# Designs tried in a protein design chat: VH-VL binders against q8ixk2r445to577. Part 58

Target 1, 133 residues: q8ixk2r445to577
Amino acid sequence: FFGMLQNKGLTDYCFDYNPPDENQIVGHQVILYLCHGMGQNQFFEYTSQKEIRYNTHQPEGCIAVEAGMDTLIMHLCEETAPENQKFILQEDGSLFHEQSKKCVQAARKESSDSFVPLLRDCTNSDHQKWFFK

## First folded at step 3 (VH-VL)

Design I4 (framework fv_zigakibart)
Fold by ESMFold2-Fast, scan of step 3:
Structure I4 (fold): chain C 133 residues (1-133), chain A 120 residues (1-120), chain B 107 residues (1-107)
Amino acid sequence: as target 1 above (133 residues)
Amino acid sequence: QVQLVQSGAEVKKPGASVKVSCKASGYTFTSYYMHWVRQAPGQGLEWMGYINPSRGYTKYNEKFKGKATMTSDTSASTAYMELSSLRSDDTAVYYCARYGDLKFPAFDIWGQGTTVTVSS
Amino acid sequence: DIVMTQSPSTLSASVGDRVTITCKASQSIGNWVAWYQQKPGKAPKLLISKASTLESGVPSRFSGSGSGTEFTLTISSLQPDDFATYFCQQYESYPWTFGQGTKLEIK
């Protein structure tokens, strides 16, 4: 699958990646932004290797979570996906990060009205449910 | 009905090129990846690569890089696979196949196949 | 590349028999295995995905099991329509690879 990865609980928000430097697309945090489908920032591919790829004619980026962290960041994709880049998108829409045993949740950035995807203990909350649009 | 319909059989001479089409119907063409699979006479299945119809992004099996070119036409809901500099060992049935949905991720819909015969 | 090895290459059986086809991966692939049925002159048909999930419309006599490196496809009570060639496929790692096929024929 590919497309806009939208949150069920935060219904107008989608995964979004807008790196500040187009020559260095890795190392920055993935955010949530109002779904608009314009340009390249909101289009992701979920692969059979359980990767979430940012694959829009730029160097291939894969969403990862560093050990001990709860933020989703962009890394380089590898031929064989490392464990920190593997997410299980389940039938109910839960996005499970197997290495950490946590789920991706739509969450508010501290002291702002902006939203980001973060790893949290798994619940059956709609804020932890995602689907491709 | 969800369906993939491929172009008809081709007989080509060595050195020629051939372009196989795969027309999709019954689903949103740009929402699924289109893969190509080859089957030589009496042999098994071999994955060639895929195209993302929404973005035009392609991934090829290393064995077919420089030999096969995958393209798509979203207005026509049609995917294409072109083979260049044909040799006798390119003789095979070529299939297009859709990568399925989250519940059944695999090749859930296949084209009927296009036989390409390369002979002098 | 991940190598998928099927056994047996040819299996002779009678209607009503329970048959099992095995597929081994050269490295761990989790449960990212699909099974296909192919009849002469026809495109392959998806039977099972994610090692054990039965495709809609496929008879319940077909089942899949396994994880990691060893997988099986079982037909609990063989029917005449089941004589065909069966292929396993891994879709964990590119390039995606298929087993060499198992031809199921009448004994």
Scores: ipSAE 0.006, ipTM 0.542, lowest interface PAE 12.8, mean pLDDT 85

Design I5 (framework fv_zigakibart)
Fold by ESMFold2-Fast, scan of step 3:
Structure I5 (fold): chain C 133 residues (1-133), chain A 120 residues (1-120), chain B 107 residues (1-107)
Amino acid sequence: as target 1 above (133 residues)
Amino acid sequence: QVQLVQSGAEVKKPGASVKVSCKASGYTFTSYYMHWVRQAPGQGLEWMGYINPSRGYTKYNEKFKGKATMTSDTSASTAYMELSSLRSDDTAVYYCARTPEYHKLYFDYWGQGTTVTVSS
Amino acid sequence: DIVMTQSPSTLSASVGDRVTITCKASQSIGNWVAWYQQKPGKAPKLLISKASTLESGVPSRFSGSGSGTEFTLTISSLQPDDFATYFCQQYESYPWTFGQGTKLEIK
């Protein structure tokens, strides 16, 4: 699967990665922003290794969650996907992060107007349901 | 310090096109989305769309699809909004406006406005 | 589209008055509301974001409150510079929409 990774609950919002420096593709948080339908910074690939790849620029980035954290960060992809980069896209649209046993949820940060994907306990909420468009 | 300076007033005949400019200064142009908002005489504000200057991506309000075209020139720190096939009901003041960060969708700085008058 | 309705459309008041402007959304929008002030011939100026967060440089006599579908802008002691048109804006859902405006004029 590939395309814009859109939220079922926040129907206007897509995974978005727009690093402030295009020469440093990794190390920044993945956000949610208005779906523009043009791919590029919102174009992701879900791989057979359970990775969510950002491959608009080389080197390829892979979404990861560091131990003890709940934010999704762009890391370099590896030849064999490490556990912190594995997300199971379930039939119901849930993105299950294997290492933490939590699900990706569209959420507003408490002190911010921004929407971001965060790890939360798995529920049957539409804010935890994702699909490629 | 942050300033958005728009081009001057325009008077056009029905069927013409007009291109309004918005020159940004006092911040990094490519780090913020630029939006366009119009206000018809005596009316409220209506959001038209935005452009991401770093990527060139645009998002339009459905009402303005096919009517407005948004572009930007990164080297000049200038955003543009072009209206085609002008009609009398396109008479309005057109504003460019910045969001504080690309994910915060309220407008912290506004241009002074460009009056576009369409009359025969 | 989410419809934002302001009341009153016109408000007459005197310097020193406490004035209240209400904004109602056609559906729940959390606290994702901004308020703007517009003086004749000028661009709008941001006053408040996130329903109640006062913008830097805006006088403390301005305050906002509300959540869900009903929001309020209050000016605690009206000053001559405050006679203007006020607009609310929702930014919960695309497309972003504004209220029709409330004109605050001298009594």
Scores: ipSAE 0.014, ipTM 0.649, lowest interface PAE 8.2, mean pLDDT 87

Design I6 (framework fv_zigakibart)
Fold by ESMFold2-Fast, scan of step 3:
Structure I6 (fold): chain C 133 residues (1-133), chain A 120 residues (1-120), chain B 107 residues (1-107)
Amino acid sequence: as target 1 above (133 residues)
Amino acid sequence: QVQLVQSGAEVKKPGASVKVSCKASGYTFTSYYMHWVRQAPGQGLEWMGYINPSRGYTKYNEKFKGKATMTSDTSASTAYMELSSLRSDDTAVYYCARVYSDRFGTFDYWGQGTTVTVSS
Amino acid sequence: DIVMTQSPSTLSASVGDRVTITCKASQSIGNWVAWYQQKPGKAPKLLISKASTLESGVPSRFSGSGSGTEFTLTISSLQPDDFATYFCQQYESYPWTFGQGTKLEIK
């Protein structure tokens, strides 16, 4: 799948990645932002290797979560995807991070009106349901 | 200039506790995770865990869970690591080291180390 | 846990030599490897991150390579200041783990 990765519970919000420096696309947290339908920083690809790729700039970026962490960070893509970059997009819309056995959830950033995707224990909450549009 | 300055050497008896401090300067304290690594005499490095000073949450190596406690004081730009129920095999040099908080990173700056000796 | 194994454990060399230290991971870790230099009585110093990225201020004679499970640190022309212990570290998954170290000694 290709497109904007939208949250079912937080209905107007999509995965968004806009690094402060276009020459340094890795190392920053993925955020959630109002879906704008224009692609670019909201355009992601879900690959057959279970990666969520950000292929808008060189080099290609892949979303990862360090073991023990709960934030989604942009990494460089590898020829063979490491386990921390693998997400299982399930039929019910849950995005399961197999290495941690947790699900990606839309959450409010502390003391802010901003939103971010975080790993949380898996539930049937709509805030843990994602789809490409 | 980035500096991490640790508290001085400690000599403790078995069963005691020790609290090591790590004072940061030259950067925004809350923008970097603070990790703790120990090194037993003549041996390799062992990762203990980290604290995120911005949010106060911690991650411990399972081996140190219930043994080590990590805290931080944002107003003092200081991280702490307390080790309880000391045994002779806790004799080591304890290091603090920073990692960029919103990135996958490595230990780019280290404290000078605090020697903890457990004997009697 | 991911086990990092260095070879050799001790290496004797002379100034001007090309020195190679190898690090093997028990499972694939992409390129999430760092190399550190430690001198007696001092804290480790970061030399290389992400397998091959040289840290600012580190001499160009140091280089790193590798991906997956096998990684190499090379010193192209050994200087007196380079006699130290070298450690590799994986940061692909927690707990973060280090190799046992390679002690580079003067011949």
Scores: ipSAE 0.006, ipTM 0.521, lowest interface PAE 14.7, mean pLDDT 85

Design I7 (framework fv_zigakibart)
Fold by ESMFold2-Fast, scan of step 3:
Structure I7 (fold): chain C 133 residues (1-133), chain A 121 residues (1-121), chain B 107 residues (1-107)
Amino acid sequence: as target 1 above (133 residues)
Amino acid sequence: QVQLVQSGAEVKKPGASVKVSCKASGYTFTSYYMHWVRQAPGQGLEWMGYINPSRGYTKYNEKFKGKATMTSDTSASTAYMELSSLRSDDTAVYYCARLEGYKTHYYMDVWGQGTTVTVSS
Amino acid sequence: DIVMTQSPSTLSASVGDRVTITCKASQSIGNWVAWYQQKPGKAPKLLISKASTLESGVPSRFSGSGSGTEFTLTISSLQPDDFATYFCQQYESYPWTFGQGTKLEIK
């Protein structure tokens, strides 16, 4: 699967990565932003190694969750995907983070007026359901 | 001048369907979400859902899934809300309202005048 | 669903009075509340967004405050044009929910 990774509950919002510097894509949070259909900052690929890759910029990045955190951060992709970079995209649209046993949920970021994907206990909420467009 | 103009009042029998229109003017129709809200006589406001006219995405209040259908016609700058299998408790004024979905704008700033739907036998 | 409870349901007041309407959320909603004014036979009109941000063109006698679970709308010096029904709305999460309304009427 590849394309824009869109939320079923926040139907207009997609995974988005807009680092402050295009030459330094590591260490910043993945956000949610209105889907624009142009690819670019919203183009992701789900790989056979269960990675969510951001490949619109070089070097190629992979979404990860650091131990004890609930935010999705961009890391450099590795030859063999580490456990913190593995997500199971289930048939019902849930994005299950294997290492933490939690699901990715669309949530409002209180410190700013934006939305972000966060790890939460798995529920059947539409805010935890995702699909490629 | 930004305007949302809705279709006229409707009287329907139980079991029928009704389709309310909301014609937008004075702004770029595809740049704003269109929300639908109803108000039963003497009661409060109830959010039904929204449609993104640019992409056709919809989000429904669970209470209205399978009962309400939201669509839009970009060439006519018109949004529609169809309500099926009408019951007496669907008697209400139905409003369309626009909303900007970017960042901090999650409130309805411009409203249509309302369409009264009466369901009676 | 987040439940929004307004008090009072009806409020009688005189021109010049200071009026306060309260809205309570069943769970924390940050500052994601809007206030609307509705006159008989008309659509609601946005007064305040993000708990305390006054909409352009709304008189300065209107103000909002609060965060978390308790919010208030205040009219500092009531005018004849202010007799209407007022609604709060949370937009923290879907479905969006409204309070039941407060009818402000002449004493």
Scores: ipSAE 0.006, ipTM 0.544, lowest interface PAE 12.0, mean pLDDT 84

Design I8 (framework fv_zigakibart)
Fold by ESMFold2-Fast, scan of step 3:
Structure I8 (fold): chain C 133 residues (1-133), chain A 121 residues (1-121), chain B 107 residues (1-107)
Amino acid sequence: as target 1 above (133 residues)
Amino acid sequence: QVQLVQSGAEVKKPGASVKVSCKASGYTFTSYYMHWVRQAPGQGLEWMGYINPSRGYTKYNEKFKGKATMTSDTSASTAYMELSSLRSDDTAVYYCARHDFPYRSGYFDYWGQGTTVTVSS
Amino acid sequence: DIVMTQSPSTLSASVGDRVTITCKASQSIGNWVAWYQQKPGKAPKLLISKASTLESGVPSRFSGSGSGTEFTLTISSLQPDDFATYFCQQYESYPWTFGQGTKLEIK
């Protein structure tokens, strides 16, 4: 399905992607920002390939985690999803990144009061539970 | 300058409901989250939840879901917290507290004076 | 839920003493800790944010330190006005949780 990907614990916050240059849609970090209900930069699609796609701009972007990193970065989507772009949305709302065996958590950015989705050890925390609205 | 003024003490019977108000002044009401924290007699502080007055969004501590309801009136710069089906263990001082999110840390820079709610038969 | 445990629960001290209060989190919370002072019949007052940032108007005898799971509030030279209950609070994850409090009383 698709829509705004909202955090259960940090209820006002949604996945957000706002690239600074529309001609370079990839390579930047996915953030969390106040849900505005208007789609656009907060509109994502969860695919049968277990991708989280960003289709607001072209070419389409797919969220990925680079090896050894814990941040979610926008990459180009591929015909066959690579392992670093696969997230398993589980029945309890956990978003599991199989390659790293970690879960996506709403977290404070270091040295900042802004929020970002980061890979963390899986827990039963509401900050690791997500849903499309 | 910045001030949070809460409604007066309440004495209620078990099963009743109570609605506590928190009137804000000295700042833009919709630019800050309003949280509610309670303190039972001789006990520590317990976070209940918050309301974002700009959007009306609320977040509750699981312990208070179905028990507390948070609302706000932006034209009056007032936040409300209602407790239903009161029990004796709801006896506490209830505080409203301001949080500047996300541009400040998640701590409370200003607090209301507190509203004492006593539940007794 | 992240559990915040303060030690000691009660501390007796004399004016001029150096006082240390410890707060331990059940899991790592970075530096997302605040400290509050509460006097009888009054609302809590923010003293320290982000583990070590002293709030404006708070006397310099107060200081905070720590990261991860162990945090400390220190009063370098206790004044009569400092006898109160002190609370730590984590704000890394909801629900936000407080320590049980440390009551600082006259020896």
Scores: ipSAE 0.012, ipTM 0.675, lowest interface PAE 7.9, mean pLDDT 87

Design J1 (framework fv_zigakibart)
Fold by ESMFold2-Fast, scan of step 3:
Structure J1 (fold): chain C 133 residues (1-133), chain A 119 residues (1-119), chain B 107 residues (1-107)
Amino acid sequence: as target 1 above (133 residues)
Amino acid sequence: QVQLVQSGAEVKKPGASVKVSCKASGYTFTEYTMHWVRQAPGQGLEWMGYINTDTGNPKYNEKFKGKATMTSDTSASTAYMELSSLRSDDTAVYYCARRGYWTPYFDYWGQGTTVTVSS
Amino acid sequence: DIVMTQSPSTLSASVGDRVTITCKASQSISHYVAWYQQKPGKAPKLLISDASNLESGVPSRFSGSGSGTEFTLTISSLQPDDFATYFCQQYRSWPYTFGQGTKLEIK
């Protein structure tokens, strides 16, 4: 699958990655922003290795969660996907992070009116349901 | 229809304070943040900060921290911006403008409040 | 802070002309740009959001384009009502910043 990764509960919001430094694509947090239909910063690929890849820049970025954290950050993709970069897109639309056993949820960023994807205990909430468009 | 109506023009002496109001109507007040933008005579637009009308938490442009205070009254659907220790270079038109989480740009603006600081 | 630079600062044109105003960001802001029109003594009015989305009620002669660091506002056939000052604004990062403005005046 590839395309814009959209949230079912937070309608019209998509995974978005636009690093502030054009020469440094890794290390920053993935955000949620209004879907604009233009691809680019909202264009992601879900791979057979269960990665969510950002192919806009070289080298390719892969979404990861570091130990003890609940935020999704951009890391470099590896030849064999490490466990912290594996997400299972389930039939019900949930995006399950294998290493932490938690689900990706659309959430409000602390002290802000902006939104981000965060790891939370898995529920049947529409805010934990994702699809490519 | 959506309307933002601001309080009238103010003339103040240096060292005084002024509090500008922005009354909202035609939408659910707490679903939009209220931002403040200043425009000095003959100059461009400068973002000052906003008040989160749902949480009551303000966020300021660093340049205006300690100078501007932003508050809101949900029951009155009114946002406020107070300037303290006025100087002549605070003379400007002050605008309120709403920003939504679905519309992260300023789709509606108040008519502006002229604040003149003179001796 | 992200600096927004508009060009030209002033533009003289005639009714019926195609005019283009440019806006450059000091760093990438993707498509998080709005364009506003301001007439003397009036508040700014939203024309374009997300670089290219035309606001409801705004004439189709207005269009926006661009992504990353370079953006344009185009008026395909200038009308008398269009003589005003135009501002671009980025909303990618705090603090929000505006361009210096472009004054469109009669030639």
Scores: ipSAE 0.005, ipTM 0.543, lowest interface PAE 15.0, mean pLDDT 86
Fold by OpenDDE, second read of step 12:
Structure J1 (fold): chain C 133 residues (1-133), chain A 119 residues (1-119), chain B 107 residues (1-107)
Amino acid sequence: as target 1 above (133 residues)
Amino acid sequence: QVQLVQSGAEVKKPGASVKVSCKASGYTFTEYTMHWVRQAPGQGLEWMGYINTDTGNPKYNEKFKGKATMTSDTSASTAYMELSSLRSDDTAVYYCARRGYWTPYFDYWGQGTTVTVSS
Amino acid sequence: DIVMTQSPSTLSASVGDRVTITCKASQSISHYVAWYQQKPGKAPKLLISDASNLESGVPSRFSGSGSGTEFTLTISSLQPDDFATYFCQQYRSWPYTFGQGTKLEIK
């Protein structure tokens, strides 16, 4: 699966990554932004290694969750996907992070009008449902 | 309709530079990246790199770093590739080719620009 | 870099023949393969994307298959217009790489 990763509950919002330097793509937070399909910032791939790759740049980036965190951060992809980079995109649209045992939810960013994907306890909320568009 | 029109053939001496242009029309220029592919006489295709037409940032095949410089002018919907320190083995047809974010292959190509390097 | 090994380099066939061109990748590239047709003095033309998706306007006698490391382009019944050079290309990772090409000529 590849393309825009769009939220069901928070309509018209997609995964978005816009690092300040496209030659240094790691270390920043993945956010949600209006789906536009016009830029590489919203192009992701779900791989057989259960990675969510930001692969329009080299080296390739993979979404990871750092210890103790609930945000999605871009790391470098590895030959073998590390545990903190493994997600299960289920048929019902839920995006499950294996290591934390939590689900990715569209949420409001702290003290902001922006939105971000955050790890939360898994529910049946549409805000935890995702699909590739 | 989508069209990519490249500049005409060039004949250069070793050590010289050449700048090839690729003018795009029929689509939103900044919504696609512009790639460059060369083909030496009787040889295959070789990807050189691309220009992000939105940000202006290039990405090069490591093999062509220092050889090729890729730029774009959004106001003119034109991509440019400059080759420096030309050598005889730079003799080739150079193509610009469009690549989309959702279509990561080359769906439209320029007609090619022949660059000949000879003493 | 991912190496695309294309075979055969040259193929002689007759109108009406069924022909197959193979491309092998040095590592798994999933379905991220395109096939192009190139005629002398012309730019390559996209025929197939994503290993098996036939592009609009391309005759149905063309087909692509494969995944992982082995891919094939098949022409079910050669027509006069099909004699050209064909290239496979991977777009799984940078740098993009092409097969060396297969020249399909008249027997």
Scores: ipSAE 0.000, ipTM 0.620, lowest interface PAE 12.7, mean pLDDT 92

Design J2 (framework fv_zigakibart)
Fold by ESMFold2-Fast, scan of step 3:
Structure J2 (fold): chain C 133 residues (1-133), chain A 119 residues (1-119), chain B 107 residues (1-107)
Amino acid sequence: as target 1 above (133 residues)
Amino acid sequence: QVQLVQSGAEVKKPGASVKVSCKASGYTFTEYTMHWVRQAPGQGLEWMGYINTDTGNPKYNEKFKGKATMTSDTSASTAYMELSSLRSDDTAVYYCARKYFGSHWFDPWGQGTTVTVSS
Amino acid sequence: DIVMTQSPSTLSASVGDRVTITCKASQSISHYVAWYQQKPGKAPKLLISDASNLESGVPSRFSGSGSGTEFTLTISSLQPDDFATYFCQQYRSWPYTFGQGTKLEIK
């Protein structure tokens, strides 16, 4: 799958990565933003290695969650996907981070009026259901 | 003792194919990717591509796509690079080089395989 | 493709000298640069990663610096074993590209 990675519960919001500039593509948090059909910051690929890949710039970025953290951060893609970059997209739309055994949930960021994907205990909430559009 | 040992020198005619091997020892083969870099006589280094030893999936520099084929045999801990339709400007030393999944640099390198294409 | 240009192409120096080799990228590559040493007839050896991180087992007289488009490799007190060709490599973007090399030779 490839395209916009949209949330079922948070209508019209998609995974979005907006690095500060072309030379600083990694190290920043993935956010949720209003879905637009223009690709670029919202175009992701789900790979056979269970990666969520950002292909707008080279080298490619891959979403990761560091041990003990709950935020999704952009890292450089490795030739062999490390465990912290592996997400299982299930038939019910859950995006399961196997290393932490938690699910990606759409959540509001308290310090601003923005939304972000975070790791949370797995539930049957629509805020934890994702699909490619 | 981590080692990459490459196959011996080859002399080929234009239009032929050559297959270079790179045998790894002293580490877990599937925890590292294997990259291929060539160096023409008196020239600089040119990255050709790599093989993901865990998945078996190759990735090529566009210049070598359709010309080079990279494969691996995990049971033998050996990576291979085959170059087809050889031309005189393919004369070079071909290196394999190891890359850890959590790093972005090459260490160690094989000793190199000299491929000479002569008419 | 990102073009890496080294200067000088050839550098003559004496044992004990401080030498600096520069590497310029055609576009910004942050700190995604490695440096390699190659002796005649031998494979390259990794010296420095991420522009400034000295690899284990590499003598402390080697150091790297820089970010963006300009990078330097410095040898603070040149030893006989250091006469070799040095290459920079960027890993900001595929394809990975190398500088043309700087040959360090004895004066």
Scores: ipSAE 0.006, ipTM 0.526, lowest interface PAE 15.5, mean pLDDT 85
Fold by OpenDDE, second read of step 12:
Structure J2 (fold): chain C 133 residues (1-133), chain A 119 residues (1-119), chain B 107 residues (1-107)
Amino acid sequence: as target 1 above (133 residues)
Amino acid sequence: QVQLVQSGAEVKKPGASVKVSCKASGYTFTEYTMHWVRQAPGQGLEWMGYINTDTGNPKYNEKFKGKATMTSDTSASTAYMELSSLRSDDTAVYYCARKYFGSHWFDPWGQGTTVTVSS
Amino acid sequence: DIVMTQSPSTLSASVGDRVTITCKASQSISHYVAWYQQKPGKAPKLLISDASNLESGVPSRFSGSGSGTEFTLTISSLQPDDFATYFCQQYRSWPYTFGQGTKLEIK
């Protein structure tokens, strides 16, 4: 699966990544932004290694969760996907992070007008449902 | 001080083209998208689309596809909107407006550019 | 497209009056509404974001409320500087859309 990764509950919002430096794409947080279909910042791929790849840049980035964190951060992809980069996109649309045993939920940032994907306890909320478009 | 300064008023004949400019200053140009909004005489505001000033990719209101072309020049901190095949109903004030990636409202706005189309 | 129906189109009031302008969305848009003030020959000015957040520098007599499909802009005590046209905007989805505007004029 590839393209825009869109949330069901937070309608018309998609995974979005915009690193400040095109030559240094890692270390920043993945956010949510209104889906625009222009590629680049909103183009992701779900791989057979259970990675969510940001492959508009070289080297390719993969979404990871750092220890003790609930945010999605961009890391470099590796030959073998590390445990903190493995996600399961379920048939029901839930996006499950294997290592943390949490689900990815669309959430509003505190004291902010922006939205981000966060790890939360798994529920049947549409805010935890995702699909590629 | 953040400012958006647009090019001057234009008077064109039907079928002609016009290109409006919007020069930004007082902030990092590529950290914000530049949107275009038109206002026909005595009418409301209509969102036309925007240019991603970082990537150069535009997003158009479906209504204005084929009518408007939005571009930007990062070296000049300037956004451009070209209107083609002008008609009388294209007569309006055209505004550029800044939008932060993390928000979805406009601040600030350019002073507006009046485009008049008449035979 | 989401339609924003603004009312009234014209409102006559006096200095000191409490005035309310309403926008109704064709579908639920949560709190994703902004309000703008526009004076003749000038560009719109942002007043309120996220339905109720008063922007910096905007007088406290302005307030916004509402969620879902109905939103209001209120001026608690109208001042001479407040006579202008006001617009609501939704940003729940593309394309962004505006209300048709409310002209607030002196009675």
Scores: ipSAE 0.026, ipTM 0.667, lowest interface PAE 5.2, mean pLDDT 92

